VHH binders against Death domain-containing protein 1 (DTHD1). Designs and how they scored, part 2

Target 1, 86 residues: Death domain-containing protein 1 (DTHD1), of Homo sapiens (Human) (q6zmt9r679to764)
Amino acid sequence: DNLLHWLAEELSEENAESLSSTLPLRRSTIQLIKLKNPDDLTEQIHEFLCFWKKSLPTFTDKLRLLARHLRKIGRSDLAEELKFKW

## First folded at step 5 (VHH; framework vhh_vobarilizumab_d1)

Design b5 (from d6 with D56K)
Fold by ESMFold2-Fast, scan of step 5:
Structure b5 (fold): chain B 86 residues (1-86), chain A 124 residues (1-124)
Amino acid sequence: as target 1 above (86 residues)
Amino acid sequence: EVQLVESGGGLVQPGGSLRLSCAASGFTFSSYDMAWYRQAPGKGRELVAGIYSGGKTSYADSVKGRFTISRDNAKNTLYLQMNSLRPEDTAVYYCARGPDTEWYTGSDEAFDIWGQGTLVTVSS
C-alpha cells in the first residue's frame, strides 16, 4: 500500500514511539516488527500501520480511525492531508 | 497456571543442527505471539526469533537464514530449527509468551520467560 508507505516516510522517530503507544497493537507485535527491521524506522512504522489495518474488519472506516491516531500523536497536518490522498 | 517447558538442547559441532521445542500449557496458545530468546555466558538476554499469532515470523539479523521458528497450535508447541550452528550461538535458549492483553498497554515486558531454558553448546 503506497499510501501507508508515504505516511511512514512522513513520520519521525518521535512519532514512531507515539504511534506504537497509541495504535492498538500488542507489545510483542511491536517488538517483533522492530526485531525484523532494526535500522529501518520507515519500514517499522509501515509494518505497524499494516498490522493495525489488517486487524480491522473490512467495512471499518479506516480513514477516520487512522486520522484519529495521527491527531493523538500531534500530526493533525498528516490527518488532514490523508483525507485528500485516500 | 502458565507453563512453558523447553527441550532439545545439546552439544553439536559447528555447522550442525538442532531442533528446540517448547511445550505450552495453561493458556490459549494460538492467541499469543511467541518468541525465542537466548543468553550466552556473561552476556545479556537476546531476542532471536518470534512468531505472531497469525503465523508471520521475525528474526534477528544474527540468525536470519539459519534459524526457522514455527508453531503447531494443535499441539500447543513452539519450535526453533537451528541450522548451520556457530560457536557464537552457544547459549541457554528460552521460549517466551507475549502479554495477556490483546493490545499494547502499560510498562510490562514484551515477552515473559517462564522456563529454565535449554542449553545449546556449539564447539569443535
Scores: ipSAE 0.283, ipTM 0.728, lowest interface PAE 3.4, mean pLDDT 84

Design b6 (from d6 with S53T)
Fold by ESMFold2-Fast, scan of step 5:
Structure b6 (fold): chain B 86 residues (1-86), chain A 124 residues (1-124)
Amino acid sequence: as target 1 above (86 residues)
Amino acid sequence: EVQLVESGGGLVQPGGSLRLSCAASGFTFSSYDMAWYRQAPGKGRELVAGIYTGGDTSYADSVKGRFTISRDNAKNTLYLQMNSLRPEDTAVYYCARGPDTEWYTGSDEAFDIWGQGTLVTVSS
């Protein structure tokens, strides 16, 4: 959860927009997270990641999937760092 | 057919309370994020409060601490408890449902608004 917060701090506004299109999150969920955390991009991204993680089955390889999403949005650098922090 | 029917609006004095209800039918209510929007005379629509499928809630800064959104999945009903009402809360309140899919489908709408709305007037 601390790790997801670190990741949220590393993502830019453009990354946030791209991430919201690649993570399997409903638009309504995204909008409610933004409503809760207006003008706090880091907290918005952190909650996107937390909701995504909670939506997955317990034995899903979450690290592998998260790294894949990060590569899709052009943050292969973070995907590589993630493997050492997960 | 998806239907959302709002009720509970009315005239109240400043400082008063109202509880709005939204009866949902035609879909699996428990599987959707739900929300309340409002539109004041001469203004655009504002997302006021929302509730996730799991029961967690979100509120606009303008209503935090005064409004409480809740849901009863067994009754397919969404509620908005409005306390400490102010003249600026005067608006038509709409019940809204989230989308069927997690995927981007070419629309930026967060919620589909199917309800007719219920008028809330706060004046002395």
Scores: ipSAE 0.530, ipTM 0.831, lowest interface PAE 1.4, mean pLDDT 86

Design b8 (from d6 with S53W)
Fold by ESMFold2-Fast, scan of step 5:
Structure b8 (fold): chain B 86 residues (1-86), chain A 124 residues (1-124)
Amino acid sequence: as target 1 above (86 residues)
Amino acid sequence: EVQLVESGGGLVQPGGSLRLSCAASGFTFSSYDMAWYRQAPGKGRELVAGIYWGGDTSYADSVKGRFTISRDNAKNTLYLQMNSLRPEDTAVYYCARGPDTEWYTGSDEAFDIWGQGTLVTVSS
């Protein structure tokens, strides 16, 4: 969605590698997303986030989990901003 | 006893078509991402097409618009429809299965189970 696209635009390549290792995504899914979007880092990250979100049960506290992942990769600033955009 | 068996390879003229099949057994086929790789003589393996367990597809730029990957979960079979074939498509084509876990383990190997391959030769 728009929120996840905004987040993808704020993340660097270094953040993307850290995030992809933190999010519970299959290595095959990550590889296929990269195959589809070889030179578009923003779209790669956006699809990582969309696959992650869709894989969670609907009753899951997604905001809390996403904020936790962002803090783990050193983006506490984005975790705090996420609170206002979620 | 996971098994992947490719078939459908052969000799075809430039501009021709072939359909490859991969028969899967020993696992719940519908739960896995699947892919087609190829390897030409003297070259490394190239990921050319993949299909998520949910049905969405991805293609390498070299084959986009010419190849179509599909799956039949009821038959445990993966397909690759190859159209407008070119001499540079000549390779052994391998069916591959993604890992049985969603957790990143520090490994760069995205697809870790492979079949024996089927040879595709595009020549006049």
Scores: ipSAE 0.462, ipTM 0.800, lowest interface PAE 1.7, mean pLDDT 85

Design b9 (from d6 with G54S)
Fold by ESMFold2-Fast, scan of step 5:
Structure b9 (fold): chain B 86 residues (1-86), chain A 124 residues (1-124)
Amino acid sequence: as target 1 above (86 residues)
Amino acid sequence: EVQLVESGGGLVQPGGSLRLSCAASGFTFSSYDMAWYRQAPGKGRELVAGIYSSGDTSYADSVKGRFTISRDNAKNTLYLQMNSLRPEDTAVYYCARGPDTEWYTGSDEAFDIWGQGTLVTVSS
């Protein structure tokens, strides 16, 4: 997803660590994504977001949940931008 | 009772091949991410290969192109095919299982259930 890739480009390393701890992803999944993309923070974050989105039921309000995660890691600015790009 | 039992280690010459197996029991194998770690003499543990519950794979740069991880969910078995072995691949190889939850539960360990290990020695 182009939107999730844009979001990954906007997140810093500190944001990535916070996001990986707040998204409902197995620690093993996070570690394997990092193993696959050791020097590419943007791709790591993009894959965290793709795995998270894929795990959700079809009728889930994904925008609302993603915005909540962004606010939780201190990126309310991105949560507001997301509403207009979703 | 969760159990992981590795086999297939041995002595091999540089350039040789070995296939490691890990027999899993006591849990729904197909639902878990699985991995192979190794620990060389005098060094810390290194994650070398992993496989998601989906079947997709990840490799450390040190083994990419030489090692292949695979799983057989019908047999509850994890494999590591090791080709073009080098002296620096000498280590005890461990099969490991990821956690059964998507949430952080107070442990930082990405893989928290381990087998006993199998020794691989690459020497001429």
Scores: ipSAE 0.518, ipTM 0.821, lowest interface PAE 1.4, mean pLDDT 85

Design c1 (from d6 with S58T)
Fold by ESMFold2-Fast, scan of step 5:
Structure c1 (fold): chain B 86 residues (1-86), chain A 124 residues (1-124)
Amino acid sequence: as target 1 above (86 residues)
Amino acid sequence: EVQLVESGGGLVQPGGSLRLSCAASGFTFSSYDMAWYRQAPGKGRELVAGIYSGGDTTYADSVKGRFTISRDNAKNTLYLQMNSLRPEDTAVYYCARGPDTEWYTGSDEAFDIWGQGTLVTVSS
């Protein structure tokens, strides 16, 4: 959870829009998270990541998938940092 | 077929309370995020309260502390308890259901299945 919060702090508004389009989250879930946190981009991103993580099977390599999503949105730098923080 | 039917609207004085109900049918109610929207005359639709399939809730700042959203999965029913009502709460209230999947399916609407609405009028 600490790691996901750190990641959310590193992501910008442009990254947030790309991330929400890339993560397999219901549009309703995204909308409710935004309703809860209208002026807090960091908390919006953090909750996107938390919902995504909770949706995955127990045996999923979550670090590998998260790194892949970060690379897709142009944040390969953060994907590389993940392997030292996970 | 998927159907949402609202009830419980009416006329109430400022400071009063109303409870809206939404009866859902045609889908596995417990698996979906649900929401209440409202639309005042001449204005756009506003998302006022939502409840995740897991039961957690969220509210627009305009109603936080006054409205409570809840669900009864055994009865396939969504509720909105409205307390301390104000004239600016006057609107048609709509029950809405989130989409079947996380995938983009050609529509970007966050809640795509809607009820017919129920009118709430707050006036003295």
Scores: ipSAE 0.534, ipTM 0.824, lowest interface PAE 1.4, mean pLDDT 86

Design c10 (from d6 with A60P)
Fold by ESMFold2-Fast, scan of step 5:
Structure c10 (fold): chain B 86 residues (1-86), chain A 124 residues (1-124)
Amino acid sequence: as target 1 above (86 residues)
Amino acid sequence: EVQLVESGGGLVQPGGSLRLSCAASGFTFSSYDMAWYRQAPGKGRELVAGIYSGGDTSYPDSVKGRFTISRDNAKNTLYLQMNSLRPEDTAVYYCARGPDTEWYTGSDEAFDIWGQGTLVTVSS
């Protein structure tokens, strides 16, 4: 929870758009999150990450998948930091 | 065949209330995010209420406290309770369903299956 919130604070608006496009979230879910939080980018990103995490099977390597998504959007720096905070 | 059929629109005085219904068929209703949109003459579509498959709801500031979206999964029906109606709420109201897939596929709309709409007119 706190880790995903830290990550949301580190991600820029450009990162948010890239992340919402690459995370396996329905477009409807993303639209409803934006509707609820129109002026709060950090909360939008935090809710994207929370919905994504809740959608994963129990046995999934969540850290590895999250790091992979961060690298895809050009945030390899955050992917490396993630290992020390997970 | 996936279908959404709206009902409940009509003429109402300012300050009045209306309840819209949307009967869904041809898909597992409980598995989808659902929404209500509206479109006033000469304007684009506006998302006015949404409900996640899990039951949580989302509203823009323009209708918070006045509109309530709800769903009855046993009846495959979506509702919009509209209270304290204003002339600016006059529009055609559409029921909409979210997409089948979690994966981004480029041009996918946020809500891609729509009903025919029901007209709500708020006027003295």
Scores: ipSAE 0.457, ipTM 0.797, lowest interface PAE 1.7, mean pLDDT 86

Design c11 (from d6 with G50A S58T)
Fold by ESMFold2-Fast, scan of step 5:
Structure c11 (fold): chain B 86 residues (1-86), chain A 124 residues (1-124)
Amino acid sequence: as target 1 above (86 residues)
Amino acid sequence: EVQLVESGGGLVQPGGSLRLSCAASGFTFSSYDMAWYRQAPGKGRELVAAIYSGGDTTYADSVKGRFTISRDNAKNTLYLQMNSLRPEDTAVYYCARGPDTEWYTGSDEAFDIWGQGTLVTVSS
């Protein structure tokens, strides 16, 4: 997914910590992703986003929810940029 | 070329049943989420039921318990079994293919709706 990989590259370490706490992911899932990618922050963030997306009900407005999560972690700039990626 | 061909519409009395079919071609049917939409005269288009590539289903509140969506991947065909039909179910029914993108925008315009639909009239 090019969109989620782009976001992972744009998000900082501080954003990663905020995102892992605000996304509805199990603690065990978060820990496994960190263990699997111990020194690759971009891949950790990318896998958080991929697991979150897979957990959503079908027919969910995923793009709108993603924008909301970005705003919650203080990245309203990225939420606005989503409008120009599609 | 992507094609979806609806059939099975007709006139039925209240309380009756109809089965709609949608024959798909030009794409890998088993890989796509599929849906049935309907549009009544003077109304906007609304989602009736959807079935996902993995087999899960969802239904509009107005049809839950009465309609059943199903798919036959070997035949590249989508079905809608409509039971206990009511006059308010009168509409043109459209088969729709889910979006190519994994990102659903909440709009029926995100779905590919092909063909002219099939008319279902529920009247005594």
Scores: ipSAE 0.000, ipTM 0.204, lowest interface PAE 11.4, mean pLDDT 80

Design c12 (from d6 with S58H)
Fold by ESMFold2-Fast, scan of step 5:
Structure c12 (fold): chain B 86 residues (1-86), chain A 124 residues (1-124)
Amino acid sequence: as target 1 above (86 residues)
Amino acid sequence: EVQLVESGGGLVQPGGSLRLSCAASGFTFSSYDMAWYRQAPGKGRELVAGIYSGGDTHYADSVKGRFTISRDNAKNTLYLQMNSLRPEDTAVYYCARGPDTEWYTGSDEAFDIWGQGTLVTVSS
């Protein structure tokens, strides 16, 4: 997903740690994604977001939930920008 | 005022069928995604089926192949055809309308839920 890749590029290492704690992902999933991409922070974040999106129930408002997660990690700026890029 | 009124619930034996209806009013029905939720006593709310304004449908794995969601835009009515019913399908079923695009209410729910619902009891 091009949008999720754009988000991954905008998020810092500090954001990645906060995001991995906030997104409802299994600890094992997070560890395996990090193991697969040990030196590629952008790809780690991108895969976190892709797994999160794929795990959501049918008809989930993905944009609204993603914006909420971004606000929780202190990236309200990205949450606002997301509304225009979705 | 937005109103959704569910009907068609009842008692049925395992393996039986029921058809639920939801009469919508107070909004342009054809423009909204619609869904069916259910809630069993003491459990959380579960989204079981949804239909986009364009007609594409989605189902929870627990009901896929057994339930069919459909809509009649001329009658402002949403339907849920439930086949091969199981005791675990026992719940109050709620009709829900999707959110307005680009104007989010701040709710965690993908859909607004209205009315009292309709009780479906599957028992032998």
Scores: ipSAE 0.000, ipTM 0.123, lowest interface PAE 15.1, mean pLDDT 78

Design c13 (from d6 with A35H)
Fold by ESMFold2-Fast, scan of step 5:
Structure c13 (fold): chain B 86 residues (1-86), chain A 124 residues (1-124)
Amino acid sequence: as target 1 above (86 residues)
Amino acid sequence: EVQLVESGGGLVQPGGSLRLSCAASGFTFSSYDMHWYRQAPGKGRELVAGIYSGGDTSYADSVKGRFTISRDNAKNTLYLQMNSLRPEDTAVYYCARGPDTEWYTGSDEAFDIWGQGTLVTVSS
């Protein structure tokens, strides 16, 4: 969605690899997304986030879990903003 | 011990085809992602194709549509079918075993590469 696209635009190249390894995504999923969007880092990150979100059960506290991932990769600033945009 | 033995390389003319094989032993082949790498003269190693334990495949843009990776778990063998070969495909081809996890662990993912590979030369 638009919110996850905003988040993808705020994440840098160095954040992309840290986030990708922190989110529980299959290697094949990461590879297919990268092949689909080879020169568009923002769209790669956006699809990583969308796929991750869709993989979670309906009752999962997705906001809390995403904020935790963001803090783990050193983006506590984005975790704080996320609380007001989610 | 883990062993990967590549074969099937040779000299072929542009537009030709080759099928590479990789015989695996010493591990549960069906549980691992498997990959083909190549190293052209004067270049670093390039990931060419991957086949994941769940069956999904991936290809480098340079080979997409021309190469097909496949596996035969009953025979512990990995294949690379190479069609419409070009001079720039000239390289030593290596098969590699992926890491113990099917989960992505970052850009520096390690692969186990054994042996000298198999030489593919595409020349008129």
Scores: ipSAE 0.019, ipTM 0.420, lowest interface PAE 5.1, mean pLDDT 80

Design c14 (from d6 with S58R)
Fold by ESMFold2-Fast, scan of step 5:
Structure c14 (fold): chain B 86 residues (1-86), chain A 124 residues (1-124)
Amino acid sequence: as target 1 above (86 residues)
Amino acid sequence: EVQLVESGGGLVQPGGSLRLSCAASGFTFSSYDMAWYRQAPGKGRELVAGIYSGGDTRYADSVKGRFTISRDNAKNTLYLQMNSLRPEDTAVYYCARGPDTEWYTGSDEAFDIWGQGTLVTVSS
């Protein structure tokens, strides 16, 4: 997903650590994602977001949930931009 | 009771191959991420390969292209096919299971249920 890749490019290392702790992802899933590209933060974040999205029920309001996670980690600016790119 | 039992370790010459197996019992195997770790003498534990519950795989750069992780959910078994073995692959290999939940439960371990390990020695 191009949108999730754009978002991954906007997130800092500090944001990534906060996001991985707030997204409902298994610790093992996070560790395996980091194993693929340990030095590529953007790809790590992109895979976190893709796994999170895939885990949600079909009829879930994914945009609303993602915006909530972004606000929780202090990225309300990205939550607002998300509305125009979703 | 949750159990993981490794087998298939042994002595092999450089360039050789081995296949490790991990027999899982006491839980719904297909629902869990699984991994292979190794620990060489005097070194820390290293994650070498993992497989998500959905089947996608990941590898450490040190083994990529040489090792293949796979699972047989009908047999509750995890495998590690090791090709082109090198002396630096000498280690005790451990099968590991991921946690029951996404939520933090008081452990920093990404994989928290372990087998007893199987020794792999690569030597001429």
Scores: ipSAE 0.154, ipTM 0.638, lowest interface PAE 5.2, mean pLDDT 83

Design c2 (from d6 with S58N)
Fold by ESMFold2-Fast, scan of step 5:
Structure c2 (fold): chain B 86 residues (1-86), chain A 124 residues (1-124)
Amino acid sequence: as target 1 above (86 residues)
Amino acid sequence: EVQLVESGGGLVQPGGSLRLSCAASGFTFSSYDMAWYRQAPGKGRELVAGIYSGGDTNYADSVKGRFTISRDNAKNTLYLQMNSLRPEDTAVYYCARGPDTEWYTGSDEAFDIWGQGTLVTVSS
């Protein structure tokens, strides 16, 4: 989705490492996404977020979980903005 | 006991084809991401192809259009179909399984269980 792509554009390479540690994604999944997009950090992050979202049960409060992940990686600014864009 | 056993390696001429197989046992095969790595003499390991537990596949640029990774969950078997082989494809090929955990473990190892490898030699 457009919102997840916007987030990916706002996140940096340092945030990408922190995000992969915080999101419950298998290391193998992360590596395969990097294999597909070796030169495109924004697309890597976007696919991390898309895989995470698709892994969640339908009734999950995705906004709350995403905001928590953003705060854990030091991006409370994005977590707050997310509330108004969700 | 978790095991991965590769087969199908051998000598083939440039332009030829080989199909590698990896027999998995001791775990629920369908639940894991799987991959093929290779290592040529004097080089590090290269991830060449991977398949998610859901079935989607990704390839290294060096093999796109020539190699096809696939899985048969009923047979607990991973395959690598290699076409249009080149001398630079000469390597030991390894089947690998993704980790049990969703959590980052502090290492760059994306795959935690490896087979013994099978040698592929592309030469005339």
Scores: ipSAE 0.473, ipTM 0.804, lowest interface PAE 1.7, mean pLDDT 85

Design c3 (from d6 with S58Y)
Fold by ESMFold2-Fast, scan of step 5:
Structure c3 (fold): chain B 86 residues (1-86), chain A 124 residues (1-124)
Amino acid sequence: as target 1 above (86 residues)
Amino acid sequence: EVQLVESGGGLVQPGGSLRLSCAASGFTFSSYDMAWYRQAPGKGRELVAGIYSGGDTYYADSVKGRFTISRDNAKNTLYLQMNSLRPEDTAVYYCARGPDTEWYTGSDEAFDIWGQGTLVTVSS
């Protein structure tokens, strides 16, 4: 997923911690992703986002929801940038 | 080549039932999310129900508990079982293939394959 991979590269360690707390993911899912990707923050974030996306119906406005989560973690700049990444 | 053909529409009395079918061809049906939309006279299209390629389903609040969406991947067919029908369910019902894009913006432009529609009239 090129959009989610770009986003994972833009997010910091503090952003990852906040994101894992605000995305509606099971705690077990978060733990498993961290265990599979030790010391690879970009891949951890990428898998959080991919799993979150897979948990939503295709018919939801995923870009709007993603922008909302980015604003919650203090990354309104990235939420605005989403408009130009498709 | 890619085609969706609906059937099963008709006239039914309030409280009645109908089962709609959508026959898909020209693509790997099992790999796509599918949906039923409807359009009442003078109104825009609305999403009625959706089904993921994996089998999970979505229903609009107006039809929850009354309609059931299902799929038969071996037959490349999508179904909508409509129970406890009401006059406000009167509409042309459309089968649609979910978007090839990873991102759905909520607009009709996101769907690239639509059927011709089948009319459902609920009237006494």
Scores: ipSAE 0.012, ipTM 0.232, lowest interface PAE 8.9, mean pLDDT 82

Design c4 (from d6 with S58D)
Fold by ESMFold2-Fast, scan of step 5:
Structure c4 (fold): chain B 86 residues (1-86), chain A 124 residues (1-124)
Amino acid sequence: as target 1 above (86 residues)
Amino acid sequence: EVQLVESGGGLVQPGGSLRLSCAASGFTFSSYDMAWYRQAPGKGRELVAGIYSGGDTDYADSVKGRFTISRDNAKNTLYLQMNSLRPEDTAVYYCARGPDTEWYTGSDEAFDIWGQGTLVTVSS
């Protein structure tokens, strides 16, 4: 998922904390991903997004859901960019 | 009633090995992320190893290559195989369970159900 890696590179540390709180991932899953990548914020975010995407049913409108999460964390700019890269 | 019961702790010499077990009851064990934490005397707790409900594992750098976490879903048991033990591994080791769902449901803690702990002492 090149697109999810691009997105991870665009997110700040504050965005990552907000996203991990709003993205429907278990707190334990988030903690284990952080344990795996303690000083690599980009890789943490990338793994959050990959884990989230894998958890969703095939017919789910993933673009719509991801855009909604980005808006919740104050990154409406990335949500709009995502529409054209998806 | 949700319960986690650790066993296997004890006194061991540097370079030795121990295997810790955690017997889980009162929930569908296979559906949960599980972890091992430790707390050394006078220190805060440290997450040392975790295993996702799907079976993948992650480790703290301090134990990577020496400790192995595993689970037996048929027996509702979590394990921690500890090899090449060092004096700095001396701690009370705790088994912990992750939350029920991805959504916030009355708890903000990453692992919110804990066992009572088992003491591991690595001499000298």
Scores: ipSAE 0.214, ipTM 0.688, lowest interface PAE 4.1, mean pLDDT 83

Design c5 (from d6 with G50A)
Fold by ESMFold2-Fast, scan of step 5:
Structure c5 (fold): chain B 86 residues (1-86), chain A 124 residues (1-124)
Amino acid sequence: as target 1 above (86 residues)
Amino acid sequence: EVQLVESGGGLVQPGGSLRLSCAASGFTFSSYDMAWYRQAPGKGRELVAAIYSGGDTSYADSVKGRFTISRDNAKNTLYLQMNSLRPEDTAVYYCARGPDTEWYTGSDEAFDIWGQGTLVTVSS
């Protein structure tokens, strides 16, 4: 949870758009989260990540998948930082 | 009773193919991530391939492009299609059910169900 909030603080609006399109989230889920938090980009991103995490199977290497998504959106710097902090 | 039963192992020549099966029972198969591990003589157990309940897959670098993991939720069966087999693929292959932890770290000690294994020997 603290990890996902830290990531939300680091991601820009452009990163948020890329991430929401690459994460396997329903469009309706994305829209609902945006409507719930219209003035808080950080909270929107945090809820995208929390919902994505909760939607994953229990066996999933969640940190590895998260790092891969970060690399896909051009944030390899954050993906590498995950390896050292968490 | 939770059970995993592997089959399909055997002796093949280098470059050959085998398909391994794992029949699961005693739990809701479709809800769990599943994996194939292998253990060669004198080596530790290593993760070969994993398939998540949502359908995503992951592979060890040593088998990428050669092995394909798949599942049939209607039959409660996990598969490993092994192509272009090499002598270094010789090992006992194990079917494993994923843990219920919130974060999976890749450690094999988190796997709570292991099958009996099926032997794959690749020799010329």
Scores: ipSAE 0.000, ipTM 0.164, lowest interface PAE 11.7, mean pLDDT 79

Design c6 (from d6 with G50S)
Fold by ESMFold2-Fast, scan of step 5:
Structure c6 (fold): chain B 86 residues (1-86), chain A 124 residues (1-124)
Amino acid sequence: as target 1 above (86 residues)
Amino acid sequence: EVQLVESGGGLVQPGGSLRLSCAASGFTFSSYDMAWYRQAPGKGRELVASIYSGGDTSYADSVKGRFTISRDNAKNTLYLQMNSLRPEDTAVYYCARGPDTEWYTGSDEAFDIWGQGTLVTVSS
C-alpha cells in the first residue's frame, strides 16, 4: 500500500505514540506491533495503519477517516495533502 | 455481460414491509461486495446497506434496525428486507456491485451501478 508507506515515512515518533493512543486498536495489538519492531518507528506506524485499515468495512470512506485521525494527532498538514495525492 | 436486475418494489402503507431482490449475472457474484442504494425525487443517491463477500453487513443510520441485507450466492441474488417502512423511505432502490479499488473515497463513481432500479412508495 503506497499511501500507508508514504505516511509512515512522514510521521515522527511523537506521531507514532499519538496514533497508537487514538487509532481504535486493541492495546494488545499495539503492544505486539511495538515488540515486533522495537527500533523501527516507520515499520511500527506502517503496521498500525495497515491493521487499522484491515479492520474497516470495504465501503467505508477510508481516506476521510484517515484524514480525521491525522487531524487528531496534530498532522492536519498531512490530512490536507491527502486531497491531492490519493 | 454484467447485469443486475432489481424487483420487489411497490406501494405500501407506513409501517409495512417489502422485500427487494437483485438478480446478478455476468460476473462471479460470490467474489464481490454488494450494496443497496436509493434515490428519492430531488435528492442525491444514498448508500442504504452493504454486504461483504464474507457476509458481514453495514447499514446507514437512517435504516439501521429496520432493514436487513442478505445474499444467496448459490442463486446469485442480493436481498433487502425492509420493515417498519416510513414515507421518507420512498425512493428508487438500486442494486450495486462493490468497488474494485483499494480506497473508497465516498464518491458515487466508486460503485458499479448496473441495475434499472425498483420504485418503493410508502404512502397512506
Scores: ipSAE 0.000, ipTM 0.176, lowest interface PAE 11.7, mean pLDDT 80

